# Miniprotein binders against Mucin-6 (MUC6), part 33

Target 1, 185 residues: Mucin-6 (MUC6), of Homo sapiens (Human) (q6w4x9r395to579)
Amino acid sequence: GHCSLEGGSFVTTFDARPYRFHGTCTYILLQSPQLPEDGALMAVYDKSGVSHSETSLVAVVYLSRQDKIVISQDEVVTNNGEAKWLPYKTRNITVFRQTSTHLQMATSFGLELVVQLRPIFQAYVTVGPQFRGQTRGLCGNFNGDTTDDFTTSMGIAEGTASLFVDSWRAGNCPAALERETDPCS

## First folded at step 7 (miniprotein)

Design ze33 (from ze0 with F55Y)
Fold by ESMFold2-Fast, scan of step 7:
Structure ze33 (fold): chain B 185 residues (1-185), chain A 98 residues (1-98)
Amino acid sequence: as target 1 above (185 residues)
Amino acid sequence: GSAEEIRKLVEDAKKELEEARRLFEEAKRLAEEGNLEEAERLLTESILELLEAIYELREAARLAGDERLTEELERLAEELLKLIIEVERLYVEIEREE
């Protein structure tokens, strides 16, 4: 299955449900029991100056008990806070330059991440069939039904993207919904 | 060997791209006719076909032992990424109308 983060603020889930959101936080893209050592894929959004969007993807993070791999729009790759030269390899993960404008993170556990660095920072997530029905996060639940792709962290299927997105915040930043609805501060 | 694997991956990607373009053109037609729900469905399917094509091309690039061929396959994948952005833009415009 495929999930994409494109154009700064657009997401297409594993069940092919596209949506857009306005958030400036770290969000959980993908959690699954298929990821080793309590692994999770996360996306960092901030204001970047894209003319048709107030928020854009600025970094992608893979976090597990062993690794915190950060790939940023500045073309810097770190693991556990330390900058790494490419190609960079751990036991189960390899990060390398696929093209002059793309980095790839390949894994032994059925997850692939491709990051476009230029002209717009964006990401593409591929998971093997073992992940079907076993994913949660912004990329959806991968069950073949788009009507429940906005399933929140509490297991509630929402009809709108705003509540869905806010439920998958991983940081202590204000909810996007609260920021959008406060006209006085 | 690798050459035959590369050729098969490229042919699979080409077939997926042709389907993606067909879906995108049909979605544009449906959107112009005001059939927004069906247009959104086809745009979604077009994106899925493009994503599959991109990963087939990237797999082919990894197998290529020729730097020139690797660069060509990478450039093709980049063109498909640009097409996904174009498809997403139409989807957002339709969402705004609904």
Scores: ipSAE 0.000, ipTM 0.155, lowest interface PAE 15.2, mean pLDDT 75

Design ze34 (from ze0 with E59L)
Fold by ESMFold2-Fast, scan of step 7:
Structure ze34 (fold): chain B 185 residues (1-185), chain A 98 residues (1-98)
Amino acid sequence: as target 1 above (185 residues)
Amino acid sequence: GSAEEIRKLVEDAKKELEEARRLFEEAKRLAEEGNLEEAERLLTESILELLEAIFELRLAARLAGDERLTEELERLAEELLKLIIEVERLYVEIEREE
């Protein structure tokens, strides 16, 4: 399966359901029992300077009990808060420059992440067949049925993207008004 | 109904594609004149227009109740993805010149 985060605000799930959202938080992109050590892939969105979109992807995070790998739009890669030179290798994960504009995070457990740095910061998630029917988060449930791709963190299938996206917020999120000027000013 | 919604999405995608092509052509002209920074900006705008068009085509394909129409719309989205690759190749070439 293939999930993509493109153009600042577009998501296409593993079952090919397209949707658009605007948010300024960290969201759970992918959770699965197939990820080792309680691993999860997360996406950080913030206010955008990109045309066509109010908010855009600014970082992708892989978090497990042992690692917190952050790939940011500033082309900085950190693990557990420390900057790393590429190629960077752990026991099961290698992060390297695939092209002048793309980084790749390859894993031993069937997850691959490609991050486009320029001209637009974008992310592409590929998972192996072992993940079928065993994913949850913004990338959907990978079960071959697009009608339930908006399954919330509480297991409820929603008809709209907004409630679905909000249910996958991960921890601390600044209030929208903290960043935005009053719309009336 | 869904037929009207599909028609509007396809029409919007066509307009986005036309704008993307205009931006791409203008970017090529600027690059040839040595205005690399502005060329890069227009190439980025062209890609954003193409992504908007792809989104609308994919949404239309999802709404289509006809298998053949769904396949045609998905094929069109794939063609726009190929155009994005072409635009990005010029972006990389310009970046290398800088």
Scores: ipSAE 0.621, ipTM 0.844, lowest interface PAE 1.6, mean pLDDT 84

Design ze35 (from ze0 with R62E)
Fold by ESMFold2-Fast, scan of step 7:
Structure ze35 (fold): chain B 185 residues (1-185), chain A 98 residues (1-98)
Amino acid sequence: as target 1 above (185 residues)
Amino acid sequence: GSAEEIRKLVEDAKKELEEARRLFEEAKRLAEEGNLEEAERLLTESILELLEAIFELREAAELAGDERLTEELERLAEELLKLIIEVERLYVEIEREE
């Protein structure tokens, strides 16, 4: 299955359900028991300078008990807070420059990430068949049925993208704290 | 209703395709004149218009299902694909020149 984060604010799930993404936070893209050491793939969104989107992807994070690999739009790759020169290899993960405009993170456990650096920072997630029906997050549940692709972190299928997206917030961000200008209204 | 929603999505996608073509033609002109920075900016905007159109067509296709609109959606998707390939090729070419 293929999931894509494109054009700053656009997402297509593993079951090919498209939706627009409007948020500024860190979000869980993919959680699965197939990922080793409690692994998760996350996306960081921030305010965009792009004319067609208020928010854009600024970094992709792979987090496990062993690693915190961050790939940012500034072409900086870190693991556990330390900058790494490419190609960068761990036991199960290799990050390398695939083309002048693309970075790839290849893994031994059936997950592949391709990041487009230019003209727009975008991400493409590929998972092997072992992930079928075993994914959670913004990329959907990969069960071949689009009617439940907006399944929230609490296991509820929503009809709208906004409730779905909000349920997958992973970070403590200003957008998660809606200011109450008038608590009585 | 869904038919009205499909019509709006298709019309929006067509408008975005035309805007993307306009941006692409202007970017080509700027690149020929040596204004590579502005050309890259317009190519980026062209790609964003094309991505928006693609997502609107995907939504329209889901709503339409197996109806006759699928053939029109396929034709429009083919036009979008052809243009995005050209836009990306020029963007990569400009980057290599710089």
Scores: ipSAE 0.006, ipTM 0.382, lowest interface PAE 9.3, mean pLDDT 76

Design ze37 (from ze0 with T44I)
Fold by ESMFold2-Fast, scan of step 7:
Structure ze37 (fold): chain B 185 residues (1-185), chain A 98 residues (1-98)
Amino acid sequence: as target 1 above (185 residues)
Amino acid sequence: GSAEEIRKLVEDAKKELEEARRLFEEAKRLAEEGNLEEAERLLIESILELLEAIFELREAARLAGDERLTEELERLAEELLKLIIEVERLYVEIEREE
């Protein structure tokens, strides 16, 4: 399955359900028992500089008990807070420059991430067939049915995109006190 | 019904494609004049409009319920792809000059 985060605020789930994302926080993109050491993929969104795009992707994070790999729009790759030269390899994960504008994170456990750095910061997530029906988060549940792709963190499938997205917030977000309305838009 | 929903998505995608084309032509003009920074900014706005059009076409395809697209959807997708190629070419040219 393929999930994409494009144009700063657009998401297409593993079951090919497109929706637009409006929010500023860190969100759980993918959780699965197939990820080792309680691994999770997360997406960081912040207010966009482009008026017709309220929010934009600014970083992708892979977090497990061993690693906190952050790939940010400023083209810095860190693990556990330390900047890394590419190619960067751990036992199960390799991060390398695929092209002048793209980084790839390849893993031994069926997850692949491609990050477009320029002209717009975007992310593409690929998971192997072992993940089918075993994913949760912004990328959906990968069960072959688009009608339940908005399954919240509480297991409720009949939400709007906004309620769905809000349920997958990963931390405290001071910007959440502000509505999604941009005061300059 | 779904047919009315698909029609609206197609019309919105057409508007976004026309705006993307307008932004691309302006970016191309600015790049030719040597204003690379403003050209890149407008080119990014053109790409964002193209992504909106792509999203509406993906939703229209989902609502159609099979992989057979109407003649109108296929023509729109082809026009979209042609503009994407031109946008990518200009972006590479701007990168080489910077």
Scores: ipSAE 0.292, ipTM 0.663, lowest interface PAE 3.7, mean pLDDT 80

Design ze38 (from ze0 with T44Y)
Fold by ESMFold2-Fast, scan of step 7:
Structure ze38 (fold): chain B 185 residues (1-185), chain A 98 residues (1-98)
Amino acid sequence: as target 1 above (185 residues)
Amino acid sequence: GSAEEIRKLVEDAKKELEEARRLFEEAKRLAEEGNLEEAERLLYESILELLEAIFELREAARLAGDERLTEELERLAEELLKLIIEVERLYVEIEREE
């Protein structure tokens, strides 16, 4: 299955359901029992350039018990807060420059992430067939039925994207991405 | 009903594709004149229009059950892909010149 995060808040789920949202937090993109060590893929959205007055993807995070890998729009890759030179390899994960404009995170457990750095920061998530019906988050449940792709973190299928997206906010937003002009709420 | 929703999505996607092409042609002209900053800005705007068109075509495809409408969707997808390739080429050229 393929899930995409494109431009200013466009998402296409693993079941090919497109939707759009506005948000300025970290969101759970993918959770699955197929991810080792309580792994999760997360997407960070912040306000876009002033000219757009919209939100856009600014970083993608892979979090597990051992690793917190952050790939940002500034082409900085960190793990557990430490900047890494590419190619960067852990036991099960390799991050490398696939092309001059794309980074790839390859894993041994059936998850691949491709990040487009230029001209617009975008992310593409590919999961193997073992993930079918085993995913939760913004990328949907990967069960072949688009009518329940808006299943919230509480397991309720919603008819609209806004309640669905809000339910997948991570508990805390990264402090580094807090907006200077709006430090409240 | 859903058939009218699909037609609206297709019509909106066509308009967005034409706007993307207009922005691309203007970006190309500005790049030829050496105004790389403005060319890059318009190219970004063209890409945003392309993303909107992709979004609407994906939604239309998900809802489509009419074979004639499916043919129209395939034609639009082909035009969209051709423009994406042109936009990518111009972006690479601008980067090299900067």
Scores: ipSAE 0.012, ipTM 0.443, lowest interface PAE 8.7, mean pLDDT 77

Design ze39 (from ze0 with R41Y T44M)
Fold by ESMFold2-Fast, scan of step 7:
Structure ze39 (fold): chain B 185 residues (1-185), chain A 98 residues (1-98)
Amino acid sequence: as target 1 above (185 residues)
Amino acid sequence: GSAEEIRKLVEDAKKELEEARRLFEEAKRLAEEGNLEEAEYLLMESILELLEAIFELREAARLAGDERLTEELERLAEELLKLIIEVERLYVEIEREE
């Protein structure tokens, strides 16, 4: 299956359902029991500098118990907060420059990420057939039925994107959204 | 109804394709004049219009199923793909010159 984050604000799920959203937080793209060590793929959105969208993708994160790999629009790759020269290899993950404008993260567990750096920062997620029916997050559930692609973190299928997207928020919201958080509550 | 929604999505996609063509033609002119920075910016804007059109066509295809507007959707998708290739080609050419 293929999931894509394109044009700053567009997502196409593994079941080929397109939708649009605007957000300035970190969101869970993909969680699955097929990902080792409680792995998850996440997307970071922030206010956009382009006229077509209020917000845009600024980084993609792969997080597990062992690794926190961040690929950002400024073309920096870090793992656990440390900048890495490419190609960068761990036991199960390799990050390398595929073309002058694309980075690839290849894994041994059936997940592949291609990040377009220029002209527009975009991400493309590919998962193997073992992930079918076993995914959660903004990329949908990969079960062949688009009517439940907006399944929230609580397991409820929604008809609209707004509650779906908000349910997959993982945090890291900028100060612009501080009114939505109360550290004293 | 779904037919009206599909028609609107296709109409919006056509407008976005036309805007993308306009931006691409202006970018070509600027690149030929040596204004590479502005050309790059307009190519980025052109790609964003094309992506918006693609997403509207994907939604139209989902709503239409295999039956209704497939011929028009396929023709429009073909035009979008041709323009994307041209825009990307010019973008790469400009990057090489910078």
Scores: ipSAE 0.149, ipTM 0.575, lowest interface PAE 5.5, mean pLDDT 78

Design ze4 (from ze0 with R58L)
Fold by ESMFold2-Fast, scan of step 7:
Structure ze4 (fold): chain B 185 residues (1-185), chain A 98 residues (1-98)
Amino acid sequence: as target 1 above (185 residues)
Amino acid sequence: GSAEEIRKLVEDAKKELEEARRLFEEAKRLAEEGNLEEAERLLTESILELLEAIFELLEAARLAGDERLTEELERLAEELLKLIIEVERLYVEIEREE
């Protein structure tokens, strides 16, 4: 399955459902028991300098109990807060420059991430068949069933993208404090 | 209703495609004149217009109750994706010159 984050705010799930959202948080893209050491892919969004988009992708994070690999739009790759020169290799993960404008994170566990750095920062997630029906997050559940395309973190299928996306917030939401403030309660 | 929404999405996509083509042609001209920075900016804007058009076509396809119309709209979106690849090729060529 293929999931894509394009044009600042456009997402296509593993089941090929397109949707758009606007947000300034870190969001869970992909969680799965198939990922080792409680691994997860996350996407960081912030206010956009990009035309036609209120917010845009600024970094992609792979987080596990051993690694915190961050690939940012500034073309900096870090692991556990330390800058890494490419190619960067661990036992199960290799990050390298695929083309002049693309980085690739290849893994031994059936996950591949391609990040386009320029002209627009975008991400492409590929998972092997072992992930079928075993994914959660913004990329969807990869089950081939269109009735549950927007399954929230609580396991509820929603009819709208906004409730679905909000359920997958992982933190770093500056606007959350503003939104929780009730001036007329 | 949904028919009106589909019509609006397709009309918006058509306008975005026409703007993307205009930006692409202007970027080619600027690159030939040696204005590489402005050419790259217009190529980026062209790609953003194409992505907007693709999204609108795919949303129209999702709303369509007719299987034939859904397939036609999805095929149009695929054609626009090929145009993005052409625009990106010129972007990479210009970047390598810098």
Scores: ipSAE 0.524, ipTM 0.799, lowest interface PAE 2.2, mean pLDDT 84

Design ze40 (from ze0 with E40Y S46A)
Fold by ESMFold2-Fast, scan of step 7:
Parts: C-alpha cells; structure tokens; sequence
Structure ze40 (fold): chain B 185 residues (1-185), chain A 98 residues (1-98)
C-alpha cells in the first residue's frame, strides 16, 4: 500500500481515501506490530509560509527503541540527534539520495519512505503486503475498506477527519522535537 | 445533493487547472528573462493549484455512485499528476542550469 502527504495539508491513506488536515504538532503516521522494536513513523507539521495551506510538513521521523531518524525540509538527516552524511546505513535501515530532489529511506522490514525535498516538502510511504490490516495512524488501517480509514487511537471509526487527526497527536510538538535533535536551534 | 457537490468540485478543479497553466506559462517567461526567484515561486504555486484540483477530483470520485464516473474522475486526476511531473521537471532543469 501507498500513503502520501502532499502540498502541506493533503493525505491519501493506504486504502486511497483522501483528506485534508491542519495541525502544528507531531502526528503518528504509521504504527504496526510489523515494525521492529516498537517502531513508528511520524510527521511533524508547523505553520506554513505558503498561501495555499495553513500548515505544512516540516519533518518525517522514524522512531524505535534504537533509532530516532529525522529527515527535515532543510535537507538535514539526523539519527539520535547526530547529523549524518548520506548514504547512511544502520543494521535494518538505509537513507540515501534517490534523485537531486528526493531522499529515500529503505528498510529490511517492508517499509519504504520517499521524501521530496524540493519544490515542496512531501512524503510517500510504501508498505509491503505483510502490513495489510495491521497499520494504525494517519495513513489508515490498510484493510481494503475506506469506510473505517478514520479509526482513532481509541479504536473508534469517525466520519470526519478532525477528531481522527487529533487522536493521533504525539506528545512532542515541532519546537520540542527540533530542539531535541538540534540543540542550537 | 451529491450530484451538485460533484459538479461544484469538478468546476473548482477546472478553475485550479486553468490557474496552474497560467502560472506555468508565466514562470517560463520569467525564467527566460532571468528572474529565477519569481519563476520558482510561480512553479511552486502551479503545483499547489494542481494538488488542490487533484484532491477535489478524488473527493468527487469518492462521492460518485457510478463506477464509470468514479473511474473517469480518477483518470483525470492521474492526468493532472502527469502535469505536476512536467512542472517539477522544469523546476529541476532551472536548478541544474543555475
């Protein structure tokens, strides 16, 4: 399945349900028992400087017990607060420049992330078939049914995006998260 | 009703496509004149207009009760995605020449 975060405010779930949201914090994109070491993919949103959207994507984070990989719109990649030169490889994850405007995070566990750096910071998430019916977060549940794509963190299917999005807020907001990975900011 | 909502979404998407084409042509002229800063801004705005149009077409497809109409709207959205790729290619081409 494919999930996309585009134009700062648009999300298309793994079951191809499109929606808009506005927010200025960190949100869970994807949680799954298929992700090793309690892994989760997260998106950081902040106020937009662009006319079309109130908020925009500013970073994507992969967090597990071993790693905190941050890919920011400033084209900086960090792991556990340390800046990394590309290509960067851990035991199960490789981050590399796919094109002059795109970075890719490839994993051994069936998750792939592609981030467009320019002209607009955007993210594309691909998961293998083992994730079917086993995902939670802004990217939906990947069960082939768009009716329940707005399933909240409490397990309730909502008819609108606002309650759904709010339920997937992480405790860390952009200011706190960015200071943790870049203490000089 | 959903038919009126679908019509409105498609009408809005057409207006956004027209604006995107206008911005794209203006960006080409600005790039030719050497005004790269403004050209980049307009190319970015063109892409954002196209993304709005694609979103509206996909919403219209979701509301459609006819599978044929849904398929037609999704095909149109795919065509606009190809136009985004064209706009992005010009953006990258200008960057490479800078």
Amino acid sequence: as target 1 above (185 residues)
Amino acid sequence: GSAEEIRKLVEDAKKELEEARRLFEEAKRLAEEGNLEEAYRLLTEAILELLEAIFELREAARLAGDERLTEELERLAEELLKLIIEVERLYVEIEREE
Scores: ipSAE 0.353, ipTM 0.715, lowest interface PAE 3.3, mean pLDDT 83
ESMFold2 (binder alone), alone request of step 7: mean pLDDT 78; pTM 0.747

Design ze5 (from ze0 with R58M)
Fold by ESMFold2-Fast, scan of step 7:
Parts: sequence; structure tokens; C-alpha cells
Structure ze5 (fold): chain B 185 residues (1-185), chain A 98 residues (1-98)
Amino acid sequence: as target 1 above (185 residues)
Amino acid sequence: GSAEEIRKLVEDAKKELEEARRLFEEAKRLAEEGNLEEAERLLTESILELLEAIFELMEAARLAGDERLTEELERLAEELLKLIIEVERLYVEIEREE
């Protein structure tokens, strides 16, 4: 299955349900017992330069007991806080430059991430068939039914995206008051 | 009913495609004039319009069971993909010049 984060704030779930949200925080994209070492894929969103009410993807994070791999829109890749030269390889994960505008994180456990750096920072998540019905988060539950794609962290299927998205907010939320008027500052 | 909703989504997607193309053409002109910063801004707006159109077409496809509507949706999807490719190419070219 394929899940995409495009145009700053648009998401298409593994069951191909599209939606949009306007949030500024770290959100859980994908959590599954199929991910080793209590792994989770997360997305960091911040305010867009075009409109203060619009949001944009600024980083993707893979977090497990062993690794905290951060891929940011400025093309910096870190693991556990240390900057890494590409290609970067661990036992189960390889991060490399796929094209001049794309980075890829390939794994041995059926998860692949492609990040588009330009013109807009975007992410594309691919999971193998072993993940079917075994996923939670912004990318949906991958069960072939779009009506319950907005299943919250409490296990409740919602009819709207806003409650669904808010339920997957992680604890690390950059404060809006820390943002300067010049986003390049 | 759902037929009215589908037609509304298709109409909105067509308008967004037209707006995306207008923004792309303006961005291309600005890039040729050397105004790269404004060109990038308009390309970003063009991409947002294209994504909105794609999402409306996907929702329309989810609701539709009519083969005639399906053919129209496929045609619009092809037009959207072609413009997305052109927008990405121009953005890469602008980045090289900066």
C-alpha cells in the first residue's frame, strides 16, 4: 500500500482516502506491530510561508528503540542527533539520494519512504502486504475500507478529518510563539 | 444527491486545473524575466491547485459508478499529471539558476 503527504498539507491514506488538515505539530503517520523495536514513522508540520493558516511538511522521523532518523526539508539527515553523510546504512535501514530531488529510506522490514525535497517537501510511504490491517496513524488502517480510515488513537472511527488528525498528535509540538516573522531566520 | 456532488467535484477540479495552468504560465514568464523568487511562489500556488483538483477527482471517483464519469475523470487525471511534470521541471530549472 501507498500513503502520500503532498502539497504541504494533503494526505492520501493506504486505502486511497484523500484528506487535508491544518495542524502544526509532530503527528504519527504509521504505527504497527510489524515495525521492529517499537518503531513509528512520524511527520512534522509547520506553518506555510504562503498563509499562516496553511501548514507544510518540514521533516519525517523514524523512531524506534535504537534509532531516531530525521530527514528534514533542508536535506539534513540525522540519527540520534548526529548528522550523517549519504548513503547512510544501519543493520536494517539505508538512506540514500535516489535522484537530485529525492531521498529514499529503504528498510528490511517492508517499509519504504521516499522524500521529495523540491519544489515542495513531500513524502511517499510504501508498505508491504504484511502491514494490511496492521497500521495505525495518519496513513489509515490499511484494511481495504475507506469508511474507517479516520480511526483515532482511541480506536473510534470519525466522520471528519480534524478529530482524526488531532488524535494522532505526538507530544513534541513546536510552539507557534517561537516562530519568527522571517521563516528563514 | 450524490450525482450533484460528483458533478460539483468535477467542475471544481476543472476550475482548479485552469487556475494551476494560469499560475504555471505566469511563473514561467517571471522565471524568463529573472524574477525567480516570485516564480517559485506562483509554482507553489500552482502545485496546491493541482493537488486540490486531484483530491476532488479522487473523491468523485469514489462516489461514481457511472462509466461516462469514469472516462472524464481519467482524462482529467492525465491532464493533471502532465501539468505536474511541467511544474516540477520548471522548479528544478529555477533552482539551478539560483
Scores: ipSAE 0.000, ipTM 0.304, lowest interface PAE 12.6, mean pLDDT 74

Design ze6 (from ze0 with R58Y)
Fold by ESMFold2-Fast, scan of step 7:
Structure ze6 (fold): chain B 185 residues (1-185), chain A 98 residues (1-98)
Amino acid sequence: as target 1 above (185 residues)
Amino acid sequence: GSAEEIRKLVEDAKKELEEARRLFEEAKRLAEEGNLEEAERLLTESILELLEAIFELYEAARLAGDERLTEELERLAEELLKLIIEVERLYVEIEREE
């Protein structure tokens, strides 16, 4: 299955359901028991400044008990807060430059991430068949039925993408708050 | 009613697809002439038009009650995906030239 984060604010789920939102926070893209060591993919959105209050993807994070890999729009890759030269390899994860404009994170556990750096920071998530019916987050439940993607949110009767997205916020937006308090970057 | 709203969303999506293709063709011409910076700008505008069209198709499907997409909605979705691929391909080509 394929999930994409495009044009700053557009998401297409693993079941091919498109939606958009305008939020600034860290959001859970993908949680699954198929990810080792309580792993999760997260997306960081911030105010873009380019288009009238639109928000944009600014970083993608893979977090587990052992690793915190951050790929940001400024082309910096870190793990547990330390900058890494590419190609960067751990036992199960390799991050490398696929093209001049794309970075790839390949894993041994059926997850692949491709990040487009320019002209717009975008992310593409691919998961193997073992993930079917076993995903949660902004990328949907990967059960082959688009009609129940909104049932994993605040409730189908409310039917808004913003309520669905808000249900997947990671804490109190610590990434946005942390970034704002570091004006010397 | 909902039928009229669905028709309007489909019509708007078609117009946005046409605008995206116009922007793509202009970007392609600029890239061939060596104006890579302006070409990238127009490619960005093209992809944003395509994403707006996709959003409108999403709303049309929601209003239709997800029973099934019409042949017209399916054709339009296929055209949108094809153009997105072409836009991304041209962008990569421009970056390789730089």
Scores: ipSAE 0.000, ipTM 0.237, lowest interface PAE 13.2, mean pLDDT 74

Design ze7 (from ze0 with R58W)
Fold by ESMFold2-Fast, scan of step 7:
Structure ze7 (fold): chain B 185 residues (1-185), chain A 98 residues (1-98)
Amino acid sequence: as target 1 above (185 residues)
Amino acid sequence: GSAEEIRKLVEDAKKELEEARRLFEEAKRLAEEGNLEEAERLLTESILELLEAIFELWEAARLAGDERLTEELERLAEELLKLIIEVERLYVEIEREE
């Protein structure tokens, strides 16, 4: 399965359901019992450099009991707060420069992340078949059914992306900003 | 009804395609003048408009079971793909110059 974070605010789930959102928080992108040591993949969104009214992806984080690997749009890779030279290797994870514009995080447990640095910071998540029906987060539940792709952290299937996205906030963040609509007159 | 919802998505996608094309043409002009930084900024805006149009067409296709709308969706998808290719080529060209 493939999940993508594109254009700053667009997401396509493992079941190929597209949606968009605007928020300035760290969100759980992928949780699964298939990830070792309570691992989780997270996405950090902040105000866009293009427009301060819009939000965009600024970093991707892999967090486990042993590691906190952060890949940011400024091309810095850290683990547990310390900057790392590429290629960077742990027992199960390797982060390296795939091309002049792309970084890759390869793992031994069926998760692969490719990050596009330019022209727009974007992320592409690939998971092996062992993850089918065993994922939670912004990338969906990977069960082959798009009607429940907006399953919240509480296990409720929502009809709208906003409640779904808000349920997967991982940080202490201010209320998400929504676009202003013209008032009725 | 769903047909009206599909028409709205198609209309929005067309407007986003037009804006993306406008941004692309301005970026091309700026790149020719040697203003690579501003050209790159406008290309980024063009890409964002194209992505929005793609997602709206995807949603329209997901809702559509009407063959009458399928031809229009296919035509728009073809136009979007052509512009995406042009935007990508210009971006690569600008990156090589930098």
Scores: ipSAE 0.011, ipTM 0.421, lowest interface PAE 9.1, mean pLDDT 78

Design ze8 (from ze0 with R58K)
Fold by ESMFold2-Fast, scan of step 7:
Structure ze8 (fold): chain B 185 residues (1-185), chain A 98 residues (1-98)
Amino acid sequence: as target 1 above (185 residues)
Amino acid sequence: GSAEEIRKLVEDAKKELEEARRLFEEAKRLAEEGNLEEAERLLTESILELLEAIFELKEAARLAGDERLTEELERLAEELLKLIIEVERLYVEIEREE
């Protein structure tokens, strides 16, 4: 399955459900028991310089018990707070420059991340078939049905994106709904 | 109803495709004149219009059950892909010149 974070605000889930949102928080993009050492992929959104959107993707984070790999729009890659030269290799993960405008994080456990750095910071997530029906987060549940792709962190299927997105907030930041309902703050 | 929503999405996507094409043509002209910074800015705007159109096409496809709308969606997807390829090629050329 393929999940994408494109433009400032567009997400397409593993089951091909498109949606958009505006938020200034860290969100859980992908959690799965298939990820080793309690791994999770997260997306950081902040106030945008991108046209057509008030907020945009600014970093992607892979977090596990062993690693905190951050790939930012500034083209900096860190692990556990330390800047890394590319190619950067751990036991199960390699981060390298795929093209002049793209970085790739390849893993041994069926997850691949491609980050477009320019002209717009974007992320593309690929997971192997072992992840089918075993994912949760902004990329959806990967069960072949788009109608339940807005399943919240509490296991409730929502009809709209706003409650879904807010439920996957991972930081101490304002809820997406609070930002949306108070545009003059 | 759903059919009206799908038709609105398709109409919006077509408008965004035409705006992307207009921005792409202006970016080409600016690049030919040597104004690479402004060309890159307009090309980025073209990409954003294309992403809007792609989003609307994906949503229309998810909602679609009408045979005539499905054919229209396929044609729109082909036009979007053609322009995406052209936009990407020009962006790479500008990057190489910088």
Scores: ipSAE 0.469, ipTM 0.764, lowest interface PAE 2.3, mean pLDDT 83

